# VH-VL binders against p16642: the designs that were tried, part 4

Target 1, 102 residues: p16642
Amino acid sequence: MVDLKITLVNEDGESTISGKGHPLPAPLIFPPIYIFRFTQYQTEGKLWDKNEFQIKSGKIEFDGEEYDIPESKGTWSKDDEENAIDVNLHLFRPPEKFFPKN
Below, E stands for the ipSAE of ESMFold2; O stands for the ipSAE of OpenDDE; V2 stands for 0.75 times the mean of E and O plus 0.25 times the DockQ between their complexes.

## First folded at step 4 (VH-VL; framework fv_burosumab)

Design C4 (at its last look DockQ between E and O 0.57; V2 from the best seeds 0.00; counts 0 for: pae E 10.4 > 2)
Fold by ESMFold2-Fast, scan of step 7:
Structure C4 (fold): chain C 102 residues (1-102), chain A 119 residues (1-119), chain B 106 residues (1-106)
Amino acid sequence: as target 1 above (102 residues)
Amino acid sequence: QVQLVQSGAEVKKPGASVKVSCKASGYTFTSYYMHWVRQAPGQGLEWMGIINPRGGSTSNAQKFQGRVTMTRDTSTSTVYMELSSLRSEDTAVYYCARDLDYRGAFDIWGQGTMVTVSS
Amino acid sequence: AIQLTQSPSSLSASVGDRVTITCRASQGIDSALVWYQQKPGKAPKLLIYYASSLESGVPSRFSGSGSGTDFTLTISSLQPEDFATYYCQQYYSYFTFGPGTKVDIK
């Protein structure tokens, strides 16, 4: 597992989730969906108060690299058995730089 | 316009190492993952690994762990694949390929580099 | 590791024939499947991504279908330039190619 941070911007402002994480195999459709699993995480901002949210823009920081998130729809869910959180990003268009792969 | 140009054919002895280059042009080198894929004569395609040209991080197929090293030089827009401890079964055409659609479609391929391991 | 199998391993066909090639995954990969065409002495060429999306510039006689574990590449009316080897590839977990299907002239 490596350091993973996702920063998301929507109408409520900026929200982040950071900690140890990795991308998961996605139930891939077009437009693509990306799933990131976090363990040992912390959150900031209002986005996490809802299970579904709109994303105007954002950034992924993984393994020292930065990736821009285009306009998207997101969801998140908690895995109590693994004490983990999964963040799902449904992209409306291709990212300018390909996201990290599992 | 977008192209990947690989180094020329190599003939090596068993136990040697080989380093193949792949020079990118016509696009932003650091914005796309690059893969290495090989094909032994008369055989199918075999994925070897992936490199992120921006930070240089890599992930290699288990079969090649400990023998393959992937690197890049951003000043020349070139990726490299070095394979050590060569055996006859490493005789193959080695391709570099650009990852297009998010996670796995390879849209631009190098022309291939033939590596022959002779006894 | 996800394994891919292709059937048939080879087939012989005539110009104008409808050709179907199957790719099966050892586990569910949703639509994370890509098809390539490779002609002798050349690098592979991307044909189809996301199981069914035709790459720009690829003739419409090529189509892909399927999801989960079973996928099909179809050539509706085989042309002389279509005699080649066809490979499927998954990107659900890392990257794996199928063993290929060779399409020969009868």
Scores: ipSAE 0.007, ipTM 0.606, lowest interface PAE 9.5, mean pLDDT 86
Fold by OpenDDE, look of step 4:
Structure C4 (fold): chain C 102 residues (1-102), chain A 119 residues (1-119), chain B 106 residues (1-106)
Amino acid sequence: as target 1 above (102 residues)
Amino acid sequence: QVQLVQSGAEVKKPGASVKVSCKASGYTFTSYYMHWVRQAPGQGLEWMGIINPRGGSTSNAQKFQGRVTMTRDTSTSTVYMELSSLRSEDTAVYYCARDLDYRGAFDIWGQGTMVTVSS
Amino acid sequence: AIQLTQSPSSLSASVGDRVTITCRASQGIDSALVWYQQKPGKAPKLLIYYASSLESGVPSRFSGSGSGTDFTLTISSLQPEDFATYYCQQYYSYFTFGPGTKVDIK
């Protein structure tokens, strides 16, 4: 587990999730799908009031690197048994910087 | 006119590395992703990887991970593909190809670079 | 990884013939399918993108159709310059090519 921060922007403003997380295996689709699991996290913003949302832009801060998130669709779900949350980002176009595979 | 011009043919021994160049002209270099595709003699096409000239971000086919490196020089509008640990099965014509504005289609192709790997 | 198959692998036809080539994906790829034409010693040439969109400058005798897993490239009336190898390519899951279909003169 490493420090992970995701910042997302939509019509409602800016929302963030940060804490201890890691990438999960995702389908090899182009544009890519990013999947992250957080085991310790904090959320801010109205985005998290819904399980599915549209994203205009965003940013991933992971392991000292920054990655842009283009227009996307996002979803999240909680795993109560593992006390974790999964965040899925479905990119609508290729990013400027590919998030590394893990 | 829009065109991609690649470096000349290469002859390498097994275990060596080869670096192929692809110079772009006639369009905004940093506005289009670039792909690398190869074709063994008498065989089909095989995708190797993609590079974003803006920033230099890359993504490679799993088959070539750890063995292929794609780079770019924005000052010369040139993309490079380096393949290491060459094997006889790497003998092929290597193409650079421009992505059609993120539509997954390759609309402009280089003329190809023949790379021969033999003892 | 998504696999593409083509049928037939090769065919012989005459000028004026209607030619149909099929491409099948191992899973659904929506319309993320491209067709190329390649002649010996030359780089591939883009014909169709997004399953059915004709690339600029490509003759109207070429057409593409299909969605999901089954796609077709059709040449309504084969011309002398159309004898070549045709490849389908998907960009739903990274990028992969079909094995190709060679169109020879009968």
Scores: ipSAE 0.114, ipTM 0.770, lowest interface PAE 2.1, mean pLDDT 93
Fold by ESMFold2, look of step 4:
Structure C4 (fold): chain C 102 residues (1-102), chain A 119 residues (1-119), chain B 106 residues (1-106)
Amino acid sequence: as target 1 above (102 residues)
Amino acid sequence: QVQLVQSGAEVKKPGASVKVSCKASGYTFTSYYMHWVRQAPGQGLEWMGIINPRGGSTSNAQKFQGRVTMTRDTSTSTVYMELSSLRSEDTAVYYCARDLDYRGAFDIWGQGTMVTVSS
Amino acid sequence: AIQLTQSPSSLSASVGDRVTITCRASQGIDSALVWYQQKPGKAPKLLIYYASSLESGVPSRFSGSGSGTDFTLTISSLQPEDFATYYCQQYYSYFTFGPGTKVDIK
């Protein structure tokens, strides 16, 4: 069962991460920063080969809703103790549909 | 011709609310974000919030959270800003402004609406 | 929050002078910087976006430069109609405006 899926598009094509995921607290800045923690996850695509990345576009699928991701830069990091990965997206501009913040 | 036309000046007492309208014309209303910016007499510019007229999503400056509500009516191409619990320091000219290319560069501004809050 | 400062706060110059106005951000903002002109009783007018891109219809004597924390607006040959207050604005994180620079023409 997948409760969070993020699709990211860059020069290498489409990459995804999906699984048990939830948002983490992020500063109230604009354009938004999105931070997600995933557990029990699967990744696809070359974007995850580096800890830092640029994207042209993407989307978030959560709770049956879809949220766009505009051009952004991002990072990911692992927490080996919890077998989790944090994905941090710094949007370059406001999205059409804002992901709900905590 | 692309323009933003705002509602007229208002005089309010402390504790009241004010609702300012901003009607867009000459462009596709739902394709551009709209901002609200105010300017107290003799002072600089202060950002209040942003609305996506497609779908109505908003984000407000922290200073105004809990007091400002932004809405829109796509059938009339109009955005609204309502500021509640007015204080004398809310006396200002209130502007709506169109966002150029979603980057926070405001290329079209309304004429401004003076809101005076006095006892 | 990202704070912007402007220098000078005010200036007086002659027609034909080269005028430079500086905007400084409290942290790096890449090129997310905008310049506006505002005349008394009027709404601000967009001059420059993305630090250096000239808005359509703005005279070519206006130019912008800079990135990171330090930005400039230059008027290459000041004209009488350039009497105004000039504001910088960042959009890297939320939106904040500089305090303005008043330009008086003698």
Scores: ipSAE 0.006, ipTM 0.622, lowest interface PAE 10.4, mean pLDDT 87
ESMFold2 (binder alone), look of step 4: mean pLDDT 93; pTM 0.951

## First folded at step 7 (VH-VL; framework fv_burosumab)

Design S1
Fold by ESMFold2-Fast, scan of step 7:
Order: C-alpha cells, then structure tokens, then sequence
Structure S1 (fold): chain C 102 residues (1-102), chain A 117 residues (1-117), chain B 106 residues (1-106)
C-alpha cells in the first residue's frame, strides 16, 4: 500500500491522518466528493472528534505528490468490515494525478 | 464480461409512473457509482442522476428533482430508476451507465419508454 | 449549469479524411471532458476521457486535445465504421453533454 497523509486546519488548529492508503476511483457526483481510504493509520488533533468538519486549508500527500486543499468541508467514517477509515472531502477541481486513468 | 442489462420497453399513459431496472455483472457492484441518462428520439443525451450502490445515497439533476427516484438492491446487483407524473416529453431511451474513474465507461443497452395516450 | 456547444452540428466526409470536431464550454472545466461515439440504435461508447486519454480498445486514429474551454476530437483517417454522432461531456460541475456532431459518410 502507498503512503498517504492528509493534514487539515480549522479553528482548533492542525489535525492529521497518516499511514497507508489510496484515493478511491474518482467519483462522478456533484458536489464532487473524493474519498481517501486508509488501511493503516494514525490520527492526531481535534478534528476527528466529530464525523463532519469544515476546514480553512490543508494538504494531501500521496505517493510523493502534494496538493493544497482550499477552504472546504468533509466527513470521515469507519468501515468496520474492511478495517479502514474513509476521509471524504468535498473538493472542486481536485488533482487528476492522484487518480488512476483506467 | 463487465455488463449492464436493462429491462424491456415500456408504454405508459400520461400521469403514470415507470420503473426501469439495470442489472450489473462482472465487477464489484458497490465499488462504482451508477448514472442514469436519457435520450429523446432524435435528440441528445441528458443526465438524470447518480446513485451510490454501497449506501443508496442519490443526487438528481435539478430538472428531475421531485419526479425521479433511484434505488438499488445489492443482493441482485440491480439499480432502479422510477420516473413519475409522465408527460409526452418523457418519451425517450433511458440508459444506465457505470461511473468509472473519469467517465461513464460501461453503458446498458437502453430501455425505450413511450408516453402516449 | 455549464453549457457545452459543438461545431459543426453535422458534417459529411469521405473514407480517409481527417475529421475535426470541437467542443466549447461556457466556463473553464480544466481537462474534465469526455468524448463518446454513438451509432444509430446503440448506446454511447466511451472514446476519450480526461480530455486526451484514449480509452482501452479504441483505435489510435482517435485523439483528443484541449483544456479550459476549448476541446477538439480528431479522427486522423476516417473509416466506414466511424459513421456516428459524437458527444462531448463535462464532469467538472455536475454532468452535461454537448448537443452532438453527426458524421455522415459521403
């Protein structure tokens, strides 16, 4: 699995989730919701105390590439069946380079 | 081997409802979004809405809000699209299509719905 | 909503011709554009995604280019089986299709 890290900044400061993961296939839904799945992970910060969040800024680091997250919102959920965490970000104009072309 | 198979043609009267099915096979049903697109005779393609088969959540085009309902049955890998309060301008071929990474990559064969008195 | 226009609305061409179809968006859509081919009585077939990426199994004579608001689909040497209507589609903000360009064989 590839290294994946998401850093999110809100009024409570910086929160992160990092470990092994990957983006799921690019969703063709509006408003665009991009899902980042973590199978091995560690969380830091207060953002994870609630399922829904609003952020001022952030960063996605995946397979050596970086993307700065603009002001946006999202949710996170635990997938108990696959022992994974999904971070769902409402992004407009996400970077194509994170998603496979097939 | 990945395919979407739709139900057969329907003829309905104005004011009725129609429910079209789309059965998926050859892939993990809950791993891809499913779209509904229609095409009136001699006209272009029009997007109607999207469903997430995993949770059943939907998002419909503004034009169809209040009239279209999309559902799924994970045990049969089938999605459904129900359109109510049918009018003559709803006469069209209705397609289901799988939402792949950047496009609608697999399409059903289409279901002709004719609305006439 | 983002509107797409295509030009020309129809064209007639001979086998071996180079055919160019354009799609224009009412606002910038980056490279979030797809091209489909539809033959009479059939479902659309994916040709090009992400503006320029050729779908597996599609002949190399098809190519796409462009970004922002202006996009082009090119068929380098038209074949008899290319008689069809071609649609562009954006996925930047919801999903809208262009009106289509009909390619008739002369």
Amino acid sequence: as target 1 above (102 residues)
Amino acid sequence: QVQLVQSGAEVKKPGASVKVSCKASGYTFTSYYMHWVRQAPGQGLEWMGIINPRGGSTSNAQKFQGRVTMTRDTSTSTVYMELSSLRSEDTAVYYCARGGYYAFDIWGQGTMVTVSS
Amino acid sequence: AIQLTQSPSSLSASVGDRVTITCRASQGISSYLVWYQQKPGKAPKLLIYAASSLQSGVPSRFSGSGSGTDFTLTISSLQPEDFATYYCQQYYDYFTFGPGTKVDIK
Scores: ipSAE 0.008, ipTM 0.615, lowest interface PAE 9.1, mean pLDDT 86

Design S12
Fold by ESMFold2-Fast, scan of step 7:
Structure S12 (fold): chain C 102 residues (1-102), chain A 118 residues (1-118), chain B 106 residues (1-106)
Amino acid sequence: as target 1 above (102 residues)
Amino acid sequence: QVQLVQSGAEVKKPGASVKVSCKASGYTFTSYYMHWVRQAPGQGLEWMGIINPRGGSTSNAQKFQGRVTMTRDTSTSTVYMELSSLRSEDTAVYYCARDLYWGAFDIWGQGTMVTVSS
Amino acid sequence: AIQLTQSPSSLSASVGDRVTITCRASQGISSYLVWYQQKPGKAPKLLIYAASSLQSGVPSRFSGSGSGTDFTLTISSLQPEDFATYYCQQYYDYFTFGPGTKVDIK
């Protein structure tokens, strides 16, 4: 079971999304957007009430690895056909452990 | 073979504009970011900006905002860098470079010498 | 913007010498640091990415280390073809190059 958890802190406090998921291949758009797909999930906190958010700090936990999220922004969207949620983090620093490339 | 081939040397007068081309071959053009980097004679490397060939989105270094425009043509796998309002201090070799791992420029063009003189 | 400094600005060494070049960032950049080699009249060549990962095709005598603000490029046994200028570059916040370190063979 591949566990995925993202914890985000903003002006409204701490919010989390946790469950089963995986990072999607790194996109080639600017600024870089790193996408984490959750296929089974639980959300906590107020951040998820809006689809766009600012991030003061946070953490990604995936398959035993951790990455600290710097001040940034993100969005989330629902894929109704796959019953999945994509969390899109706009990061200038790649979380390379989660997005290996050749 | 993976390569980037740039247009030839240019000589311009102050106040003119120059447009340098960079043609990619040997890989999927839209799968890698492209950067522009310049180097004045005897000086170090200076980052100018980045373009995503897939969507055409760009971001330029603050120093060049308002003067630099980066574009691409997917039908010819070519990236362009246009610098306007040229000054003598813009005399430099201009390089295009492919971004392999977000920040790791693994393939570079041969460079285009742009000389700005009266 | 993040500024990079390199030391020394230049050095001369003999074939077979161990050479170390330092790159220092004005703030923490984790491991988001790349090293390039540039020979006179040529475009730069990627040597090391992610502070310590050797690019394919680069001789094993080259190595990188460091994290945070202090980074080192090491050439374990200098060869005649290593005459060049070496640049560090950060990608933690956009992209910035260091001023370069020139390596001359004695």
Scores: ipSAE 0.015, ipTM 0.669, lowest interface PAE 7.0, mean pLDDT 87

Design S16
Fold by ESMFold2-Fast, scan of step 7:
Structure S16 (fold): chain C 102 residues (1-102), chain A 119 residues (1-119), chain B 106 residues (1-106)
Amino acid sequence: as target 1 above (102 residues)
Amino acid sequence: QVQLVQSGAEVKKPGASVKVSCKASGYTFTSYYMHWVRQAPGQGLEWMGIINPRGGSTSNAQKFQGRVTMTRDTSTSTVYMELSSLRSEDTAVYYCARDLSWRGAFDIWGQGTMVTVSS
Amino acid sequence: AIQLTQSPSSLSASVGDRVTITCRASQGISSYLVWYQQKPGKAPKLLIYAASSLQSGVPSRFSGSGSGTDFTLTISSLQPEDFATYYCQQYYDYFTFGPGTKVDIK
C-alpha cells in the first residue's frame, strides 16, 4: 500500500514512483504544471535516469483516488536537503480529484 | 453575479493600436485564466491568447506574435488586450472569456468590443 | 498547430429534427474538445466540455460524443431557439476553434 503512486509509460516502457507523498498546491500558471512531492519513495523503470521525459500514458493514485494521465510531458528534481523528489507534470487538463476547483 | 464587462466600440486607422479592457466581477479574479478571442464580420471564432491574472504571464497565438500584448490590473480586476499595427483584416468583435476552472472551456464571456479599422 | 474542421458548414432543418454536426481534428486530442452555441449578435455560450459533459443549464437534447480525432454534437429534437452557429474548440495543445456550422430554419 502506498500513499502516492505515479505510473508513467513512455518509449522506454513503464516506470513508477511510489511512497509517501502529496500534491503541492497548484499555482495558476501557464502553461500549467502539477507537482507531486515524495518524501519517502522507491522508483522502478528507466524514466528516472533522465530529468525530463515524454509521457504516452500513465496513472496517479493518491488517497484512494485515481487519475489517468494523458499524453503529456514532465520533469523531476531532487531536493537533497529535504530528502524529497518533485515530479512535475505538464498537463493542460488538471487531475481535478487532487486539485479541486474552488 | 459573475460578469465580464468590456470597453466600448472603437474606430481606428491602419497602423494605429487599440487597447480593449475587460472588467471582471462576481468571482475571485486571480483564480481563473482569461482568454481573448476575436471574430471578423461573418467569420468564425479565432483564439488570440491567454493570460494568468495572478502573475500576469501570457501565451499568444502564433499569428499575433509581436502585435498583441495582454496585461491585467488586479486592483481593478481588469484584463487588457492591446493590438498594434492594425490592418483592415483586424476589423472584428473582440471577446474576453473566462476559463472554467482548469477545464479549457470558456464559460463566461464579455459582451464583445467591435473594433473597426478603416482608412 | 491543431486544425479543426466541421461538417457540414451549413444545414437547414425543421423543428423536431435530429441534427448532427461533426468536428474532426488534424491529430489525436483525446477528449479535450468543447462545443459552443452562438446566436447572431451574441457572445458564444458553452454547451459541452470534455467532449461529452453537458454544461449546467443546457437542455438535455444536446449531447456530445467522440474521442481522438472524430467528434459529434447531436441535437435530438431541434427547437426554435436552437437555430444558431455551433463551434467546436480543442484544448489539447493550446486552443483552436473549428470554422463553425450554421443551423438555419428550413
Scores: ipSAE 0.014, ipTM 0.658, lowest interface PAE 7.7, mean pLDDT 86

Design S23
Fold by ESMFold2-Fast, scan of step 7:
Structure S23 (fold): chain C 102 residues (1-102), chain A 120 residues (1-120), chain B 106 residues (1-106)
Amino acid sequence: as target 1 above (102 residues)
Amino acid sequence: QVQLVQSGAEVKKPGASVKVSCKASGYTFTSYYMHWVRQAPGQGLEWMGIINPRGGSTSNAQKFQGRVTMTRDTSTSTVYMELSSLRSEDTAVYYCARDLSDYWGAFDIWGQGTMVTVSS
Amino acid sequence: AIQLTQSPSSLSASVGDRVTITCRASQGISSYLVWYQQKPGKAPKLLIYAASSLQSGVPSRFSGSGSGTDFTLTISSLQPEDFATYYCQQYYDYFTFGPGTKVDIK
């Protein structure tokens, strides 16, 4: 299990989710959606009060690599049975460092 | 070698449909997005849409929504672009182009183009 | 939609000249800008991607620079085979082409 942290900034300030996680295979759809699954995590900030969000900027930190997130939107969902959370980033351009090519 | 080969020129009447093919060779067909771009005589380049050959998902430019349909056949490594309800303004050379996978949005390999003429 | 403008619309220059073509975006597009060369009757050819990365097989006299809204394509020493129309294209938000710049050799 690898360390994963996503930091997101919007008008309400900075929000984070950090813990153990990994990117999931991207769905074969356009515009692309990039999914990060956290199986052990902690959240901070107001962004997580709603499961849909707009962001001005952000950052993904995964296994020693770092990727900036441009202005975009996202969603998150919780799987109570697996105690997991999926963070879905609706990005036109891919964070290719973390996802295999389609 | 990497190559995109398109079907031959078409002459159509207003109101008809045209289906242009683009056969890929020399690379893994499902690993690269494919675009369709057109160019009217004496005019610039105009993006029409994109298809992911692996899943078949598409996204079309707003101007062509409702008239353009993009499909693919993985068994023949071929992408198709069908444009319906043709008007004289649709007279153009139509190109397929492969998206450069390391830098999505750069079209590195282009078909030779297919001239579609719409006339009465 | 992001609009691209190119300047000049056309130019005429002599072999050996340094030629600069500009592309301006209506919004910031970071470095998500591509340059193509199109010769009469031919499909476009990729020259530069990611604003400044030279495509394999393209002569080193071609270079790209810029970020944000202002971009340039430079041909350091114009050759006869460089007669063509040059297009910029953004891929920050879908795909939009500039109107093109025609380069005619005197």
Scores: ipSAE 0.066, ipTM 0.712, lowest interface PAE 4.7, mean pLDDT 87

Design S32
Fold by ESMFold2-Fast, scan of step 7:
Parts: structure tokens; sequence; C-alpha cells
Structure S32 (fold): chain C 102 residues (1-102), chain A 121 residues (1-121), chain B 106 residues (1-106)
């Protein structure tokens, strides 16, 4: 299990989700949605009080790499069967360090 | 050989609609995005929108929202761009162009020959 | 949307000359810039992607450089077949094209 942390800034301030997780395979839709799955996690901040949110800025930290999140939007959802949470970032440009080409 | 072949020139009156086709060959149709780009006479290139042939999802440039409809037919490896409520300023050459899937976007490496659409009263 | 400007708008040069065309972005676009060549009556042709990567089959006299907001396309020794308009295009945030630079051979 690899450490994964996503920090997001919106109108309510800074929110964080951190724990163990990994990015899911690159999306097949446009505009692209990049999914980060957390299998163990802790959340901080107000962003997680609703399922859809705007992002002013942010950062992804995964396996020693960092990626700055541009102004965008996201959603999150719970997978009760796997006891996991998916954070879905609507990013036009992929974070190539985390989503290598096929 | 990879190529995109577009339908022939059209002449339309203001208020009409036009539907341009772009037939792909020589590659896996659903493995690349397809873009539409236009160019008015003597002017530069203008991006109109993108379609994902795999699921048919689209995203149009803001200027064309509500007037452009992009579709595809996977059985014939053809994409279509329909522009409605034509105005004289829509007179242009319309191009389809192929874009990469894994970086999502980027360089348009293969282009159709272009379709001249003239809107005049 | 990200705006691109190109300089000069047009130029005339002799065969064998070194030609430089610039493209400026209204905000940082990293290296997500493409150069196309368009000859009269023809569709654009991809020359350079990712600011500096030469497309397969394109003559080595073409090169690209730059990052962030300032980019350059260079033709080291202009040939008669290089008569064309050259466009830059960003793909950092959707897609926008520069206005083009027309290159005429003297």
Amino acid sequence: as target 1 above (102 residues)
Amino acid sequence: QVQLVQSGAEVKKPGASVKVSCKASGYTFTSYYMHWVRQAPGQGLEWMGIINPRGGSTSNAQKFQGRVTMTRDTSTSTVYMELSSLRSEDTAVYYCARGPYDILTGAFDIWGQGTMVTVSS
Amino acid sequence: AIQLTQSPSSLSASVGDRVTITCRASQGISSYLVWYQQKPGKAPKLLIYAASSLQSGVPSRFSGSGSGTDFTLTISSLQPEDFATYYCQQYYDYFTFGPGTKVDIK
C-alpha cells in the first residue's frame, strides 16, 4: 500500500485526504476524470461535506512524486463493498507522473 | 496508410444547417480523439470541439455551444460535425483532425483535406 | 482561454536564410505547444509537438524551443518548399491557435 495525499483549496479553505491509495487507470471519457482510490484514509476540512466541489488549487503527493492541481472541479464517492473512497478530479491535463502512458 | 477523407463543398443560405463528414481509415478508429477546426478565408485556425469515438462524448468550444453537434458512426469509422443557424461569418474551410488518446490531447497529427462551407444570401 | 500571439505577422526571406518565428502565451503552458505548417490550399501539417519534439518525417532544419510563455520555431536553412504559414497551438488548457506567421520566399 502506498501513501497518497490530496490537498485541495476552495472557497472554504484547505481540505485534505490522506492515507493509503493509488490512481486508477487513465480515463476513457472527455473531459477526463482522474480517479484516486483510497483504501485507508482520514479527511480534514469542509470540502468533504458535499460530493461535488470546485478546486482553486491543490496538490497530489504519491509515491514520492508531487503534482500541482490547477483550477478545476471534483467529486468523491464511497465504495462500500471495497471499503474505499474514490476522489475524482476533472483535469484536462493528466498528471503524467501518476498516470503513465499505456 | 492513415487518412481522413471529408465530404465535399457546401453552399448554404443563412439560417440553414450543414453536416460535414470525416471518414477515417488505416488505424483503430476508437483509439484516437477527433477534433474539428475551422478557418475563415484569409484567417487563422479556430478550434471548434472534440469527440471521443469510443463512447461518443463531446466537448465544444464555448463560442459554438448550442450550435455544434458532433457524432460518430463506429461501423463506418466516420465522424460528423453539424453546425446549425448558419451565419455569413461561418463561411470557412472545416477540418477534422486526429488527436492522441493517452496524453488525451496534444498534437493533431493527421488532418482531413478540409470542406469549404460557404454561407451567402 | 489562453491567448497566443505570433511575431512577426509575415516575413520574406531568401533560400538558405535562418528564419525565426516566435509564439507567446498569455499564461504559462509548460511545454504543451505544437507548431504546424500550412501551405496554400492545403490542410495544416504537424511539425513539432511538446515545444521541441520533431514529428517523424519532418526535415531536421525545423526545430522548436522554449517553455512557459515564450516559444520559438527555427528553420535553419530556408528551402523553396517552406513557403507557408506557420501556426503555434497550445494544448495545456483545451486548444487555441496563434494567428499565424506567413513566410514568403524572396
Scores: ipSAE 0.125, ipTM 0.719, lowest interface PAE 4.0, mean pLDDT 88

## First folded at step 12 (VH-VL; framework fv_burosumab)

Design K1 (at its last look DockQ between E and O 0.09; V2 from the best seeds 0.00; counts 0 for: pae E 8.2 > 2, grease 19.1 > 18.9, placed apart)
Fold by ESMFold2, look of step 12:
Structure K1 (fold): chain C 102 residues (1-102), chain A 119 residues (1-119), chain B 106 residues (1-106)
Amino acid sequence: as target 1 above (102 residues)
Amino acid sequence: QVQLVQSGAEVKKPGASVKVSCKASGYTFTRYYMHWVRQAPGQGLEWMGIINPSGGSTSNAQKFQGRVTMTRDTSTSTVYMELSSLRSEDTAVYYCARDSSYYYAFDIWGQGTMVTVSS
Amino acid sequence: AIQLTQSPSSLSASVGDRVTITCRASQGIDSALVWYQQKPGKAPKLLIYYASRLESGVPSRFSGSGSGTDFTLTISSLQPEDFATYYCQQYYYYFTFGPGTKVDIK
C-alpha cells in the first residue's frame, strides 16, 4: 500500500509521513543527509506544522526493511509544479543502517 | 582480494607538495567512502579527511583545511590526496582506508606511504 | 572537536592474562566507537565497531562494551599475537582517534 513511511519523534510526540515516496540523489557528505520525495501522501502529528524541525529519533520503513534516524534536523518543502513534498534530513551522526540511496 | 595499494615513498623539501595515490580493487569502488589517515613517527593516528568516490564530494579535518585536496578517478578506481605547503611536521606515514559508509569503521587499509619532509 | 583519552597508555601482561583497556570521550557519543589493533610497521586492523560488534574474522577473546562516554576493550586470554597498540576511534562528529594503549610482554 505505502511505498515509504517516515516516523519522527520530538518533544511533541510522534509524527509521520507515508505514501508513495522515494529517495532522491544526495551527496554522500558529512554530516550525512537524506532526501525523500513524496506524492500521494498523508501526514500525521504536529512536527509538520513548521518547515524546519529538530528530531530526537525516527525510523524509515521501506521494502519491508527498517532504518533508524538518529538525532537530526529536518526540513520539508512543497513542489507545487509536481504536487510533491520533499523531506530533507540532516543527521547529526551516522545511522546504524544507512538507507540505500544508490 | 579486496585491497588498497598506495604509491611509493616520497622525500620532499619544505614548501613543496605531495600527491599520494590509492588504487582500489576487488569491490565496487563507488559504493564505499575513502578516508586518509596519517601517523607521524612514534605517534598516534590522525584523521585527515574523507571522499565519496561517487561524485567526488569531500570533507576535511579543520587542521588541514586549505592544504589538503582529495580527488578520485572512477575509471581507474583510484583516490588521490595532495598535501601542499609541506613542513617538517608533515613527515608521516599516510594511509588510505575504506569504510562501509554505514558504520564509519575502516575495514580495509592501504599499506601506507611514507612521506619525509627534510630541512 | 571530540577528544578521546585511553587508559592506561601502556601495560605489561603475560600470555593468558585478561587485559582491559578503556577509552573515554569528552562528550557523549552514544555507541559510535570503533577499536583497532596496530602492530609495528603495519596498518591498523579493525577489531570492533559500534562499540561492541566483532568484525568478521576477529577472535572471540576480544570484546567491547560501553556507551555514552566510557568504553572498554577486553581480551579475555591474551595470546602472543595480541601484543600490539590498540586505538579507539569515534565517528559521532567527524572522526577522532584515541592516543593508543600499548600492550607489552611482561
Scores: ipSAE 0.009, ipTM 0.636, lowest interface PAE 8.2, mean pLDDT 86
Fold by OpenDDE, look of step 12:
Structure K1 (fold): chain C 102 residues (1-102), chain A 119 residues (1-119), chain B 106 residues (1-106)
Amino acid sequence: as target 1 above (102 residues)
Amino acid sequence: QVQLVQSGAEVKKPGASVKVSCKASGYTFTRYYMHWVRQAPGQGLEWMGIINPSGGSTSNAQKFQGRVTMTRDTSTSTVYMELSSLRSEDTAVYYCARDSSYYYAFDIWGQGTMVTVSS
Amino acid sequence: AIQLTQSPSSLSASVGDRVTITCRASQGIDSALVWYQQKPGKAPKLLIYYASRLESGVPSRFSGSGSGTDFTLTISSLQPEDFATYYCQQYYYYFTFGPGTKVDIK
């Protein structure tokens, strides 16, 4: 696991999740779907009040490298057994730079 | 004013390669993905691949993997598509098409380039 | 791979007619469906995106509907300039075009 921070922006403002994380296997689809698992995480913002939300833009900071998130749909779910949270990003278009994969 | 202008018709022999160019104008070239689509005579449209704005990433249809190469030159606002190991069934009109960069629709098209492969 | 089919393959209609073209996907593609119009010797033209959104500059007589696997393109009142071939296209998994539907004059 590496330091991972995801910043998401929509009509309600900016939301963030940060902690230790890594990418998980995602369904084969184009535009891509990305799934990131977090442990020891912290969340801020209104996006986390819902399990599904729209994303206008965003940023991924993965082990010191940055990625821009295009318009997307996001979801999240908790894995109680692993004490983790999974963030799913369903991109509406390909990103300029592809995100890290597992 | 927004337009894509492609290179002229090509005649090739089987086994040869062809490189088609697509020059963009009237918009910010470095902000849009570009697609390549071909159409055999009297047949439908076939997607070949996509190249990102920077030219650093491409994705091709499985049918053409290993045989198609897409590149772009930002200094001339030109996208290129090279198809190698040509065969007779590659005879078609080849189009470049701009991705809307929002909803994966091809909103601007080149005029097409006819490529004929014959012995 | 996702396959698209269209129905009918061709049809004949008169000016003023209501024309409906169907596009079916081999699996669910949500609303990741686009419609194009192509005339002989010309490049395709974008009509509808996101299954039902009308592209800017396209006449309002064109409309799209559907989600999942079944989609339709409707021309409420066919005009002389509408005689052409129409293609659906999905982008749920890479990009695939339907086989096309040719609309001829009766």
Scores: ipSAE 0.030, ipTM 0.746, lowest interface PAE 3.4, mean pLDDT 92
ESMFold2 (binder alone), look of step 12: mean pLDDT 94; pTM 0.956

